# Designs tried in a protein design chat: VH-VL binders against q9vjs7. Part 3

Target 1, 121 residues: q9vjs7
Amino acid sequence: LRYSQGTGDENCETLKSEIHLIKEEFDELGRMQRTCNADVIVNKCEGLCNSQVQPSVITPTGFLKECYCCRESFLKEKVITLTHCYDPDGTRLTSPEMGSMDIRLREPTECKCFKCGDFTR
Key: E = the ipSAE of ESMFold2; O = the ipSAE of OpenDDE; V2 = 0.75 times the mean of E and O plus 0.25 times the DockQ between their complexes.

## First folded at step 2 (VH-VL)

Design d7t (framework fv_tezepelumab; at its last look DockQ between E and O 0.03; V2 from the best seeds 0.00; counts 0 for: pae E 11.0 > 2, placed apart)
Fold by ESMFold2-Fast, scan of step 2:
Structure d7t (fold): chain C 121 residues (1-121), chain A 125 residues (1-125), chain B 108 residues (1-108)
Amino acid sequence: as target 1 above (121 residues)
Amino acid sequence: QMQLVESGGGVVQPGRSLRLSCAASGFTFSDYGMHWVRQAPGKGLEWVAVISYDGSNKHYADSVKGRFTITRDNSKNTLNLQMNSLRAEDTAVYYCARETYYDYVWGSYEDFDYWGQGTMVTVSS
Amino acid sequence: SYVLTQPPSVSVAPGQTARITCGGNNIGSKSVHWYQQKPGQAPVLVVYYDSDRPSWIPERFSGSNSGNTATLTISRGEAGDEADYYCQVWDSSSDHYVFGGGTKLTVL
């Protein structure tokens, strides 16, 4: 069984990642009206966090695993404009009304090591 | 064509259980967060629960927390709501609804761009 | 728990402008979404992120949001606009979704 020094020895940081965002718009009858997309740079949490294993009578394996995961400690909202909009026939939409779509997403501004599965902290 | 079709509603006595399902088609189900929203007869809309695109994150309204469980099966394009310990106050039409989610960030969790037609749940004695 | 307040009913004459309000503490710092629901039908998204509109929704529908009040504006009201209208926000502190109580719009 190995024991970790502590959470301060871990590498958990905010890194940039490029993602391709697509949003399809449908009317109340489920018919496609348009599809909008864009490539965006967003933050993500990346890194390794230490873990500890010790004997336990309450787990099926006979061991209790104390696991730490690199995850967001603070999130911020970001408005993204999807600038490549197309009608159902694949024709590019260029009007002010149809040619762009705003969406909001959340991205991490700070990442820390938290106990895995602890979504309340 | 996108479709969301709810099923599993019916009449049950207080304290019993009921399982609702929502079958999705016409879009990539695994890319979207999914919600249950209910509406009591003659009343307004009330949010019930949400599940992330991969099933790893869930949140519930305070009125149902500990009694309801939201799950999904992306291989079958199905959303489920297990309702335990039902109360008269749970009587409502239950809608499933869609919102956008993205792989590398917590997604847009604000609006419901498409809704199913709903299924009626009546809890009475 | 975050609360949204809407008037229970609003009346408008045909061709006139209807305004439906949604009150909430510092709601201008949140994004407001609006849904239309006709009897026996599922809700339909008509305005999202305060002022954006699905492309198939008429431009007579618009929205605004500042301070403690968000507003859905329906210009040139038509009989087909009669419905219940709901505002909705996401409350980041609880990760909960909050609906207003709904407003019945009557076009006389």
Scores: ipSAE 0.350, ipTM 0.720, lowest interface PAE 3.2, mean pLDDT 84
Fold by ESMFold2, look of step 3:
Structure d7t (fold): chain C 121 residues (1-121), chain A 125 residues (1-125), chain B 108 residues (1-108)
Amino acid sequence: as target 1 above (121 residues)
Amino acid sequence: QMQLVESGGGVVQPGRSLRLSCAASGFTFSDYGMHWVRQAPGKGLEWVAVISYDGSNKHYADSVKGRFTITRDNSKNTLNLQMNSLRAEDTAVYYCARETYYDYVWGSYEDFDYWGQGTMVTVSS
Amino acid sequence: SYVLTQPPSVSVAPGQTARITCGGNNIGSKSVHWYQQKPGQAPVLVVYYDSDRPSWIPERFSGSNSGNTATLTISRGEAGDEADYYCQVWDSSSDHYVFGGGTKLTVL
């Protein structure tokens, strides 16, 4: 018997997605200094993975099922500039120091099927 | 003003239960994953549990799994920790901590950008 | 379960640079976050995502992460920097959050 491990990967891919990023800056006492935002296109993992069922003597039902979920296997750092910053009073900040904010995030550049539960929260 | 305020700590005997609460204000609570982190007297930080922004996912440290239950009520801006079958080793300050937010598709579940001041739980005879 | 290892203590003279290490298997593939905790206070995030700082944290605090070691660097150490420092990661295989054991920084 042959069981497919590759059919689930046909739909698990890295896709571009538009997200709305918001970063609030607080001081150590919890006082807001500014809030910055932007709409940005980033990568995400999306797709379906094929679950595997095979004969087994280990389980009471005689079958072993392994569920697979589409998750990142390789991440790359990306710097995103948030260009819409506001002070606590809601006034737009326009100085070079305070009018934008760079943030770092990791985004997937490779997505793969993993056993469900490895990368979920 | 942004606040996280823990409550419900106290002195209890081993085998008893306590329920901790964390009241959030000054931010959109339902956007954030929330955590409990504890610190035994004179010891380091120990992560206890996490709950996703919508309550759909929960994870626990092995030391508390099966005994503790994390919950949230987004309509009341509260995070809770039900602690059953308490042991002396559970004696600690319990902090409520907010996970950094980016968005719901690519939100960060990694770092803790704001912490409450903690509530003390003492488990002793 | 993933383990982070920190030295129990680090001492530096005032004005000198302190380096606090956080060891972990392939930690360079993870994002490392650092917290400062002073006596009787809650922890405060000082470095996140390996090397980024909240805007209220002075530039004297910096971070790096490569291979099996992440490092928090505090330049021009001051008495006000005396605290416990913790590194932390998220471990994707267990979906657990892991702290190092903590490092007590003393400025003598």
Scores: ipSAE 0.005, ipTM 0.595, lowest interface PAE 11.0, mean pLDDT 81
Fold by OpenDDE, look of step 3:
Structure d7t (fold): chain C 121 residues (1-121), chain A 125 residues (1-125), chain B 108 residues (1-108)
Amino acid sequence: as target 1 above (121 residues)
Amino acid sequence: QMQLVESGGGVVQPGRSLRLSCAASGFTFSDYGMHWVRQAPGKGLEWVAVISYDGSNKHYADSVKGRFTITRDNSKNTLNLQMNSLRAEDTAVYYCARETYYDYVWGSYEDFDYWGQGTMVTVSS
Amino acid sequence: SYVLTQPPSVSVAPGQTARITCGGNNIGSKSVHWYQQKPGQAPVLVVYYDSDRPSWIPERFSGSNSGNTATLTISRGEAGDEADYYCQVWDSSSDHYVFGGGTKLTVL
């Protein structure tokens, strides 16, 4: 569960996005064993957030600017199965063991407007 | 300095209720998801419940679902756990823990970076 | 339910490298976190997201995760490293936070 709030929510929301994932797997010697891929649908955060500028006597510019960005407010991990796997020679792998690859992916389940900038853990 | 302090533990009979509290200080409490994790004497850690930063989202372990209720009061920097229909197997030290946060793209927020010292709950006849 | 399996105990001599394993079905597809717990104390996060480390945790602590096994590695073991160590994941299928059974590390 996620960190909180920004103000000025305007049009920040979760959207579906189709992406193509490719992953290579290597053995202990650094040789490529296989390449797997798949088209998957994942969530993304997209939208506009209201930023504000106000006069300030404490800043050199005379203004205080607060920017807000559309970001994930809740993330969850899911396993994605890459169903198209090929050996280094380009041959399709069809065995249950080698014919697919599970990878982890994090996606937002909620989006909100947060103050732009960085957070250091 | 960040601090989590649990309270409300004690000895209670089976079937009774108990309310735990966790007082948070040293950080913006309302920004973080909070958890309860318990540990039976001489046993391992067991996750109990989670509540989102604004209290809008809650999840429970199957072992306590329907009996325990997690709540928070952000104005008082307090996390609570209402435990009803207590059982002997609920005997444990109960920790409150803060869920981590970072702003990495596609980051994960599934670990616990700060823990209280715990409060002991004993359910016995 | 998703289950994490740890050995009950691991013993190493001072200066040696300790390795604590955490087994789980396709655990390599999950983010694994590790906690240290000394007697009478609350758990402390020592490794997160497989291999990342809090800045206040010594570099002697490292982690890896692949296949069905995650591993916490403690190099140059010290007496102060004696503790119980727990691995932890989040399971999307059950929406549960899952801990391993814990491993008692002894430095002899």
Scores: ipSAE 0.017, ipTM 0.650, lowest interface PAE 7.3, mean pLDDT 86
ESMFold2 (binder alone), look of step 3: mean pLDDT 92; pTM 0.943

Design d8n (framework fv_lecanemab)
Fold by ESMFold2-Fast, scan of step 2:
Structure d8n (fold): chain C 121 residues (1-121), chain A 122 residues (1-122), chain B 112 residues (1-112)
Amino acid sequence: as target 1 above (121 residues)
Amino acid sequence: EVQLVESGGGLVQPGGSLRLSCSASGFTFSDYGMHWVRQAPGKGLEWVAYISSSGSTIYYGDTVKGRFTISRDNAKNSLFLQMSSLRAEDTAVYYCAREGYSSGWYEDFDYWGQGTTVTVSS
Amino acid sequence: DVVMTQSPLSLPVTPGAPASISCRSSQSLVHSNGNTYLEWYLQKPGQSPKLLIYKVSNRDSGVPDRFSGSGSGTDFTLRISRVEAEDVGIYYCMQGTHWPYTFGPGTKLEIK
């Protein structure tokens, strides 16, 4: 017995991507204390979601558009350690306190197709 | 250093077309969503269009929908805005802006270009 | 579309005085994920806009701590504890919760 239910071209997924992160730290007077960077792997939402366009006399554009967009449905907080820290003169910092910087990053843990505008970021 | 440089602006007649470009450097362009934002002379900011990092998700502001097309070329680190059926109301400085993800949290416009001027006049 | 309003639209201040700008949205900016995507941008004369505050109250890198953001739902405030000459420009609030993204009309901060 064959059971067929085509999924179409819709594909919304959480994708891992490598990005270069840079964070500058300033003191209470706005003076740069250090700059830290690292290449890190983070999640992002990527995908194709279905959309429809219908003619309309009641909208300014002349169309009623129902579209679905691949967006985060849930975010997770992740601590990333930036391991390449430099002082304002460009000298590499190696001390236990200054040689690395922890930052908090929110990344998608689940991505879904939401109606564009109503449920998305 | 993150840099965004717009080009392609100029004087064009009503009903004409123009293509704007934004050249990105200093970051992995293919990892970031991109926006176009415009500002008419002496007026406020108006969001124009968005394209996701892969190019698969696109949104437009209501005033430009059906006339403007946003696109990108990740191999060339370039963002484009193809403008057609231009009207006097489209006269503005057009800015390229990056959807931020670089300082621990999502930030919608963390870096902006210098802008390119489009004048629609007869 | 979400309509953003600001008050005042013109804000003359004496150097060193505090300043406050209000921003209101026509609907809640709380996203289904629990975050509120309300941002503040400063455009100095002749320059491109620059991000000041994201997600209501978080300062962008390099933004002095005399700038603070607060608020929830539909009512938001940007405060400057002591205005400096370099703060002159137009301040915009912006919502990124709902598509299309929308900006407030801007508040022009001027030194008296």
Scores: ipSAE 0.000, ipTM 0.528, lowest interface PAE 16.4, mean pLDDT 80

Design d9f (framework fv_firastotug)
Fold by ESMFold2-Fast, scan of step 2:
Structure d9f (fold): chain C 121 residues (1-121), chain A 123 residues (1-123), chain B 108 residues (1-108)
Amino acid sequence: as target 1 above (121 residues)
Amino acid sequence: EVQLVESGGGLVQPGGSLRLSCAASGYSISSGYYWSWIRQAPGKGLEWLARIYHSGSTYYSTSLKSRLTISRDNSKNTLYLQLNSLRAEDTAVYYCAKDVDIVATIEGYFDYWGQGTLVTVSS
Amino acid sequence: DIQLTQSPSSLSASVGDRVTITCRASQSVSSDYLAWYQQKPGKAPKLLIYDASNRATGIPSRFSGSGSGTDFTLTISSLQPEDFATYYCQQYGSSPYTFGQGTKVEIK
């Protein structure tokens, strides 16, 4: 039998994705101070990785399959500013202190094909 | 504020299957976050089971992968966990949880948890 | 998989005591991605600390986290009655996520 094998990392890449973020902030007493939101562009890993198929006399299907998934190989932290802040009554906040909220996120800077279920590579 | 409410637990017989649901409010489950299922056997520690991303990508615990299916219904803002071929060792409280505030990776901590639903596998 | 071992497994303490719980990883935790949770009987875990040392929103200042690499600690500077609970560490530097076995803080 003839079969083709590949590492399958050509279509695994870091793509930009737009997401809508909402973050609530509470004071020391657990009372809501504000809710902030924004539409932001973040990186994500998306793509297709080749599955490898080999003939086998052991398996019931006659084939041994190995799957690869597109996942991050390196992460970077960045700060995103949420620019639409509202008080608990729904009033738009515009002060320099309360009108925006910085949040930290982690996003991929490199994506590669790894065996599915093995996230340490 | 995120609120998660699990349901579908109870007494189940060995060899059967269970389908748990997690109703989310305060955030859309389709909005850029991983959502996970975690279980805790009585008197024991926590065990991560599965997560799903807004793109539909799913990830499973290696030891349970063949028996687990995580899914979602965006129109109902609800997460599901299906576990087949139940054993006594599957007796646990099952939690759904939100995985980090902002998701661009598969790694994360859990900032919101449901109250949990008890599943007892016994004849 | 990274295994997390907490020490001690249980301890008895009085209100006002300083309590320290350690979490040791079998391998270095990437970027010190380690969280701490508090769990009371019959309740879900509550996030206390993330990224080894950052307090979660609404968590009292008496809770602090420190450490890097393979050795991490959670400190409660002055134990309050509501702090009697089981505490868990969790790493997210690599998948699968793994948790420590837990440390039960009991009243003396």
Scores: ipSAE 0.000, ipTM 0.518, lowest interface PAE 11.5, mean pLDDT 79

Design e10b (framework fv_bepranemab)
Fold by ESMFold2-Fast, scan of step 2:
Structure e10b (fold): chain C 121 residues (1-121), chain A 123 residues (1-123), chain B 112 residues (1-112)
Amino acid sequence: as target 1 above (121 residues)
Amino acid sequence: EVQLQESGPGLVKPSETLSLTCTVSGGSISDYYIAWIRQPPGKGLEWMGTIYTSGSTNYNTAVQSRVTISVDTSKNQFSLKLSSVTAADTAVYYCAREKYITVSGDYEYFQHWGQGTMVTVSS
Amino acid sequence: DIVMTQTPLSLSVTPGQPASISCRSSQSLLYSDGKTYLEWYLQKPGQSPQLLIYEVSNRFSGVPDRFSGSGSGTDFTLKISRVEAEDVGVYYCMQGIHLPYTFGQGTKLEIK
């Protein structure tokens, strides 16, 4: 028997997820040059974090809410190759230069509970 | 060629807020992951935090409550603010670009470092 | 936090002789993607740190082949086959697998 005694309410971990990515490329005049896609496996943070609410005389609502979200504690930049490229007419591109497209994607390598909040609004 | 240059006050009084800037040249800062790393005199390196292209940040838990890293694209600058400073915050502060490599299979490292700026916390 | 321990902390070498620096981590640096997140940096006197080795054993562009890195799990080594005067400085190992990023204490390499 192997039982772990813990909080049970917090479980923030890095999980693999398959996503479908599509990227369009345009020339300097704004005309579409190609569209590339691929199914890729990426990491995501998944889980539950405890939230705390306590009375407050300094807030308009009368409560101070501390919200914790399962987020990236460490972000890794990963280059993903999109292998299915098509010209504007829908013809598959196979040349070494045009048949694939590298894009940068950020994914979590470690997830932890942090205070909820948007850094970019 | 990418170049990073730190600047800020050489002397800060205890309990005040330290403000440093990292000016980038040779590239668009919107594509940069920037870390701040400090080195107290005669001691080793300590990572302070990193800001990513999304504006998201990761901070060292030792300074998390006091540190803020931000970016100003109009000035081509990144900044570090450290509040409630003490003598323990006396150090050379570096900004460094965190870069990935496809050849190594998506590995990150600190490729470009600024020259560092010395900050002394003293009354 | 992951603790990075370097030995020795100071090393004096006659030019042309080899040098070896060890780095031990308090837990494994192997990630689920199969990569080990260990780097080596050199800080020459009066200069900023510079990258020497990434992912345990890969030399960064422009780094001479007399530098080599090896190791796995928690034990890592940086080796210089023939030390030259320009190699003087402080060497740091670093882990990039867990926050916060942590560095070893540094190993000072001097010429005797």
Scores: ipSAE 0.000, ipTM 0.524, lowest interface PAE 15.6, mean pLDDT 79

Design e1r (framework fv_roledumab)
Fold by ESMFold2-Fast, scan of step 2:
Structure e1r (fold): chain C 121 residues (1-121), chain A 125 residues (1-125), chain B 107 residues (1-107)
Amino acid sequence: as target 1 above (121 residues)
Amino acid sequence: QVQLVESGGGVVQPGRSLRLSCTASGFTFSDYAMHWVRQAPAKGLEWVATISYDGSNKQYADSVKGRFTFSRDNSQDTLYLQLNSLRPEDTAVYYCARDSREYVTIKGDTAFDIWGQGTMVTVSS
Amino acid sequence: AIRMTQSPSSFSASTGDRVTITCRASQDISSYVAWYQQKSGKAPKFLIYDASTLQSGVPSRFSGSGSGTDFTLTINSLQSEDFATYYCQQYYDYPYTFGQGTRVEIT
């Protein structure tokens, strides 16, 4: 996959990556109830984007620097089940209620080159 | 009981616009991503666009990007595809289809499990 | 985009025959392949997902196999209702792409 609609873009693609997720759950008093973890496959953006420089009379260097970074253009929601849950003492939890935890993640389905520091996705 | 019904097709001249609709019944529409797939006469299937369950994420085939706009109204269980700047090569039966998953999974059972009957779009020269 | 190539494009068969349709992806797509059946004038029908898993209600004479780049759809004993066009589809990445189709016609 490559970004084909950018100015000077050469590559910016969505790749699959395996990550280790850990989630701690606390009660209303701030006490830890459990910690759950799992290894999961998620998408990430990876690639190179071109940068631009322009002459400028108002900058100390004489240039305006425009750079482009590979970032997510579309996100998709994914439900992940964490299957390794432990109580605060480190004991494995096996009950149906406490032995697993579902979490929601957002991952990229498309990546594109945007101006670095541009918060518009 | 699960049904998808398309409407809005017709005969139109190049450069004109049409709006296709797809109404869903028999399932919780707001839990599913939806797709549009088209098929030109005597040709194969071509994926056109995808919209997420909440409408926040959309994907388009390069051939229609910038011309077609996908939207949904979860309160009315209805899907819309706005076709602008139509070309003769857009002539096809347009199907709406349901994604087979309620949520994205690592290894998905993603396929188009429920299809509408299709609506014909003809772009005359 | 990931290109899906089916072979053959068409062939003739008789009731009772074992028929095999192949589908090749231009890159490794693991097992993210679905198969559809389409009869003349009708919408496609979902048959198989994850390369080899039959959709509920699909007759057991249908089977799928393969991983990586090479996939097959097999009908072990062709019935009269199986004369149709068959399509493979990858859902590994966007854009989703279909094979060009294989038409199975009666001799």
Scores: ipSAE 0.000, ipTM 0.525, lowest interface PAE 14.1, mean pLDDT 80

Design e2t (framework fv_tezepelumab)
Fold by ESMFold2-Fast, scan of step 2:
Structure e2t (fold): chain C 121 residues (1-121), chain A 127 residues (1-127), chain B 108 residues (1-108)
Amino acid sequence: as target 1 above (121 residues)
Amino acid sequence: QMQLVESGGGVVQPGRSLRLSCAASGFTFSSYGMHWVRQAPGKGLEWVAVIWYDGSNKHYADSVKGRFTITRDNSKNTLNLQMNSLRAEDTAVYYCARGTREFVEIHGSDTYGMDVWGQGTMVTVSS
Amino acid sequence: SYVLTQPPSVSVAPGQTARITCGGNNIGSKSVHWYQQKPGQAPVLVVYDDSDRPSWIPERFSGSNSGNTATLTISRGEAGDEADYYCQVWDSSSDHVVFGGGTKLTVL
């Protein structure tokens, strides 16, 4: 089940971030074949969500503490190409087959405030 | 070859502390997030903690939060788990594992997989 | 806390297809990873990001993930496939890695 959205003067939004991605490829015996990298712009969720304490007859302590976290509500898949590939000795690979690597990323397209805790803990 | 080698396991009394270490080789340690995962005798896998590639973010299972601390030293290619206030239910084989690189920096991650595992080190908490 | 549900055991005849399910609320919105663990050994990643395989894993291992169920499919089952299989996700609402309870695969 999905948690309900929070309320109040919250600021939870999808922002662009530049990250450095590195992926190593290994053979069946665990030997490194190559490492590929690239700088990529990706989406991330960032912001503040309200947390509050209110009286409750349900909890043993007599209070419910609600915590809300800024998290993705929808994810999209994105294929990116890592363009800087190197062999295990650090030599740049330039062939069409080995000089680049496609990887799949899942990134948020929408962010919202969701409950992030258990009221009984 | 990629390798993770755990050390520091042993027999310890309840309430005591123990520090586990994991030595990485055969890959660029500083580029990967790292995990600790445990398995009690005859039971399933239970996640313990994760640390991001640069040490900037850490997350813990509820059962160990406040008692365990995950750290790393990228200059030495080592991952550590400081375990305080040990309980009988902490008895398990502890594995260190390498996270998948492509998702470490993305907030709200649904993609933390683990592709390289150590052989594990046994921690027994008994009186 | 987020929970992944696996059947405790699955049986398959040699050469036939085994299917191991992993149930979770809206699991299709998450990336599912699968691990194989043989007695006395560390887990081995066999499928990651729902359907991708490490290059050293045979093509007869495949995965899918949609709605409330993810599935690990092992075609042409072999005696060497006998193991415990675990599904795993990251739960972004709690910042926790969550494992399923495991499924024992028997090849008979």
Scores: ipSAE 0.000, ipTM 0.554, lowest interface PAE 10.9, mean pLDDT 81

Design e3f (framework fv_firastotug)
Fold by ESMFold2-Fast, scan of step 2:
Structure e3f (fold): chain C 121 residues (1-121), chain A 125 residues (1-125), chain B 108 residues (1-108)
Amino acid sequence: as target 1 above (121 residues)
Amino acid sequence: EVQLVESGGGLVQPGGSLRLSCAASGYSISSGYYWSWIRQAPGKGLEWLARIDWDDDKYYSTSLKSRLTISRDNSKNTLYLQLNSLRAEDTAVYYCARDTYSGREYVTIEAFDIWGQGTLVTVSS
Amino acid sequence: DIQLTQSPSSLSASVGDRVTITCRASQSVSSSYLAWYQQKPGKAPKLLIYGASSRATGIPSRFSGSGSGTDFTLTISSLQPEDFATYYCQQYGSSPLTFGQGTKVEIK
């Protein structure tokens, strides 16, 4: 007796990703004061999610199809330091006040399959 | 893994319209990034067409803006490109790609890191 | 629009050679927004370098990028058989996004 194995196991997980962050800072008059950057390791969600089929009396075919996507189920705030700061002329800034910039990022600590385009409220 | 799959290509008559789809899996297109369409004529280089961000802002190539519409359907996690008034010069492989990260809190300088396999569009009588 | 011109348009090299491809912009481009791609026949492009000098995940260390302003360079320090491909530079600092015309690298 032949058997057929289905394709598409769910595989939604949190992976590490190296990204290059850049942030510009402006003064109260809208003038650029500096641009800071750094390479940062952040979490990302990556993987496969199965489509689901639900019986329905409302649709002509008797079924509702749902598309599921791997996305963040919980975010954690992380402070990172951008260590490469430059003035508007491209000169490296080295002072304790201007040579680095702390920013807040949200990154996933948990990833799950949710309906595509649906947000946790 | 994030994957992009284009569809909607094929043979189209001059003067007609084309609607391409790009189904994304492994990531919600409304959560971040720019998402772009790029084309490549046979034996030629790459040409950027349009992008859309997580906040539904749209950007178009200057030469094609009057003929292009980029859109998305978040519920289907799908990107679309419509091209009107087709000409023989529109014959190309059309790619969708994940562009630079763009979101509420920050932007990155990563470029097109994920590409679909492409869909061939041939404009001929 | 910012026009990118690559030099040379094509080259043939031996395994182990150092290969250098240049990308020149018609206007100044921030180094933060210059990328390089590799494309093999029949396949989609693959990101090699972003931000002028940052290597993308999984890209071998023999690939390196440099440059600023209007002049950018991609270097392959020791060419391998799998490096047969067309290489493209791209700026993404201003709309419209633009690509260079491509450089075809053939291995003898």
Scores: ipSAE 0.011, ipTM 0.572, lowest interface PAE 9.5, mean pLDDT 81

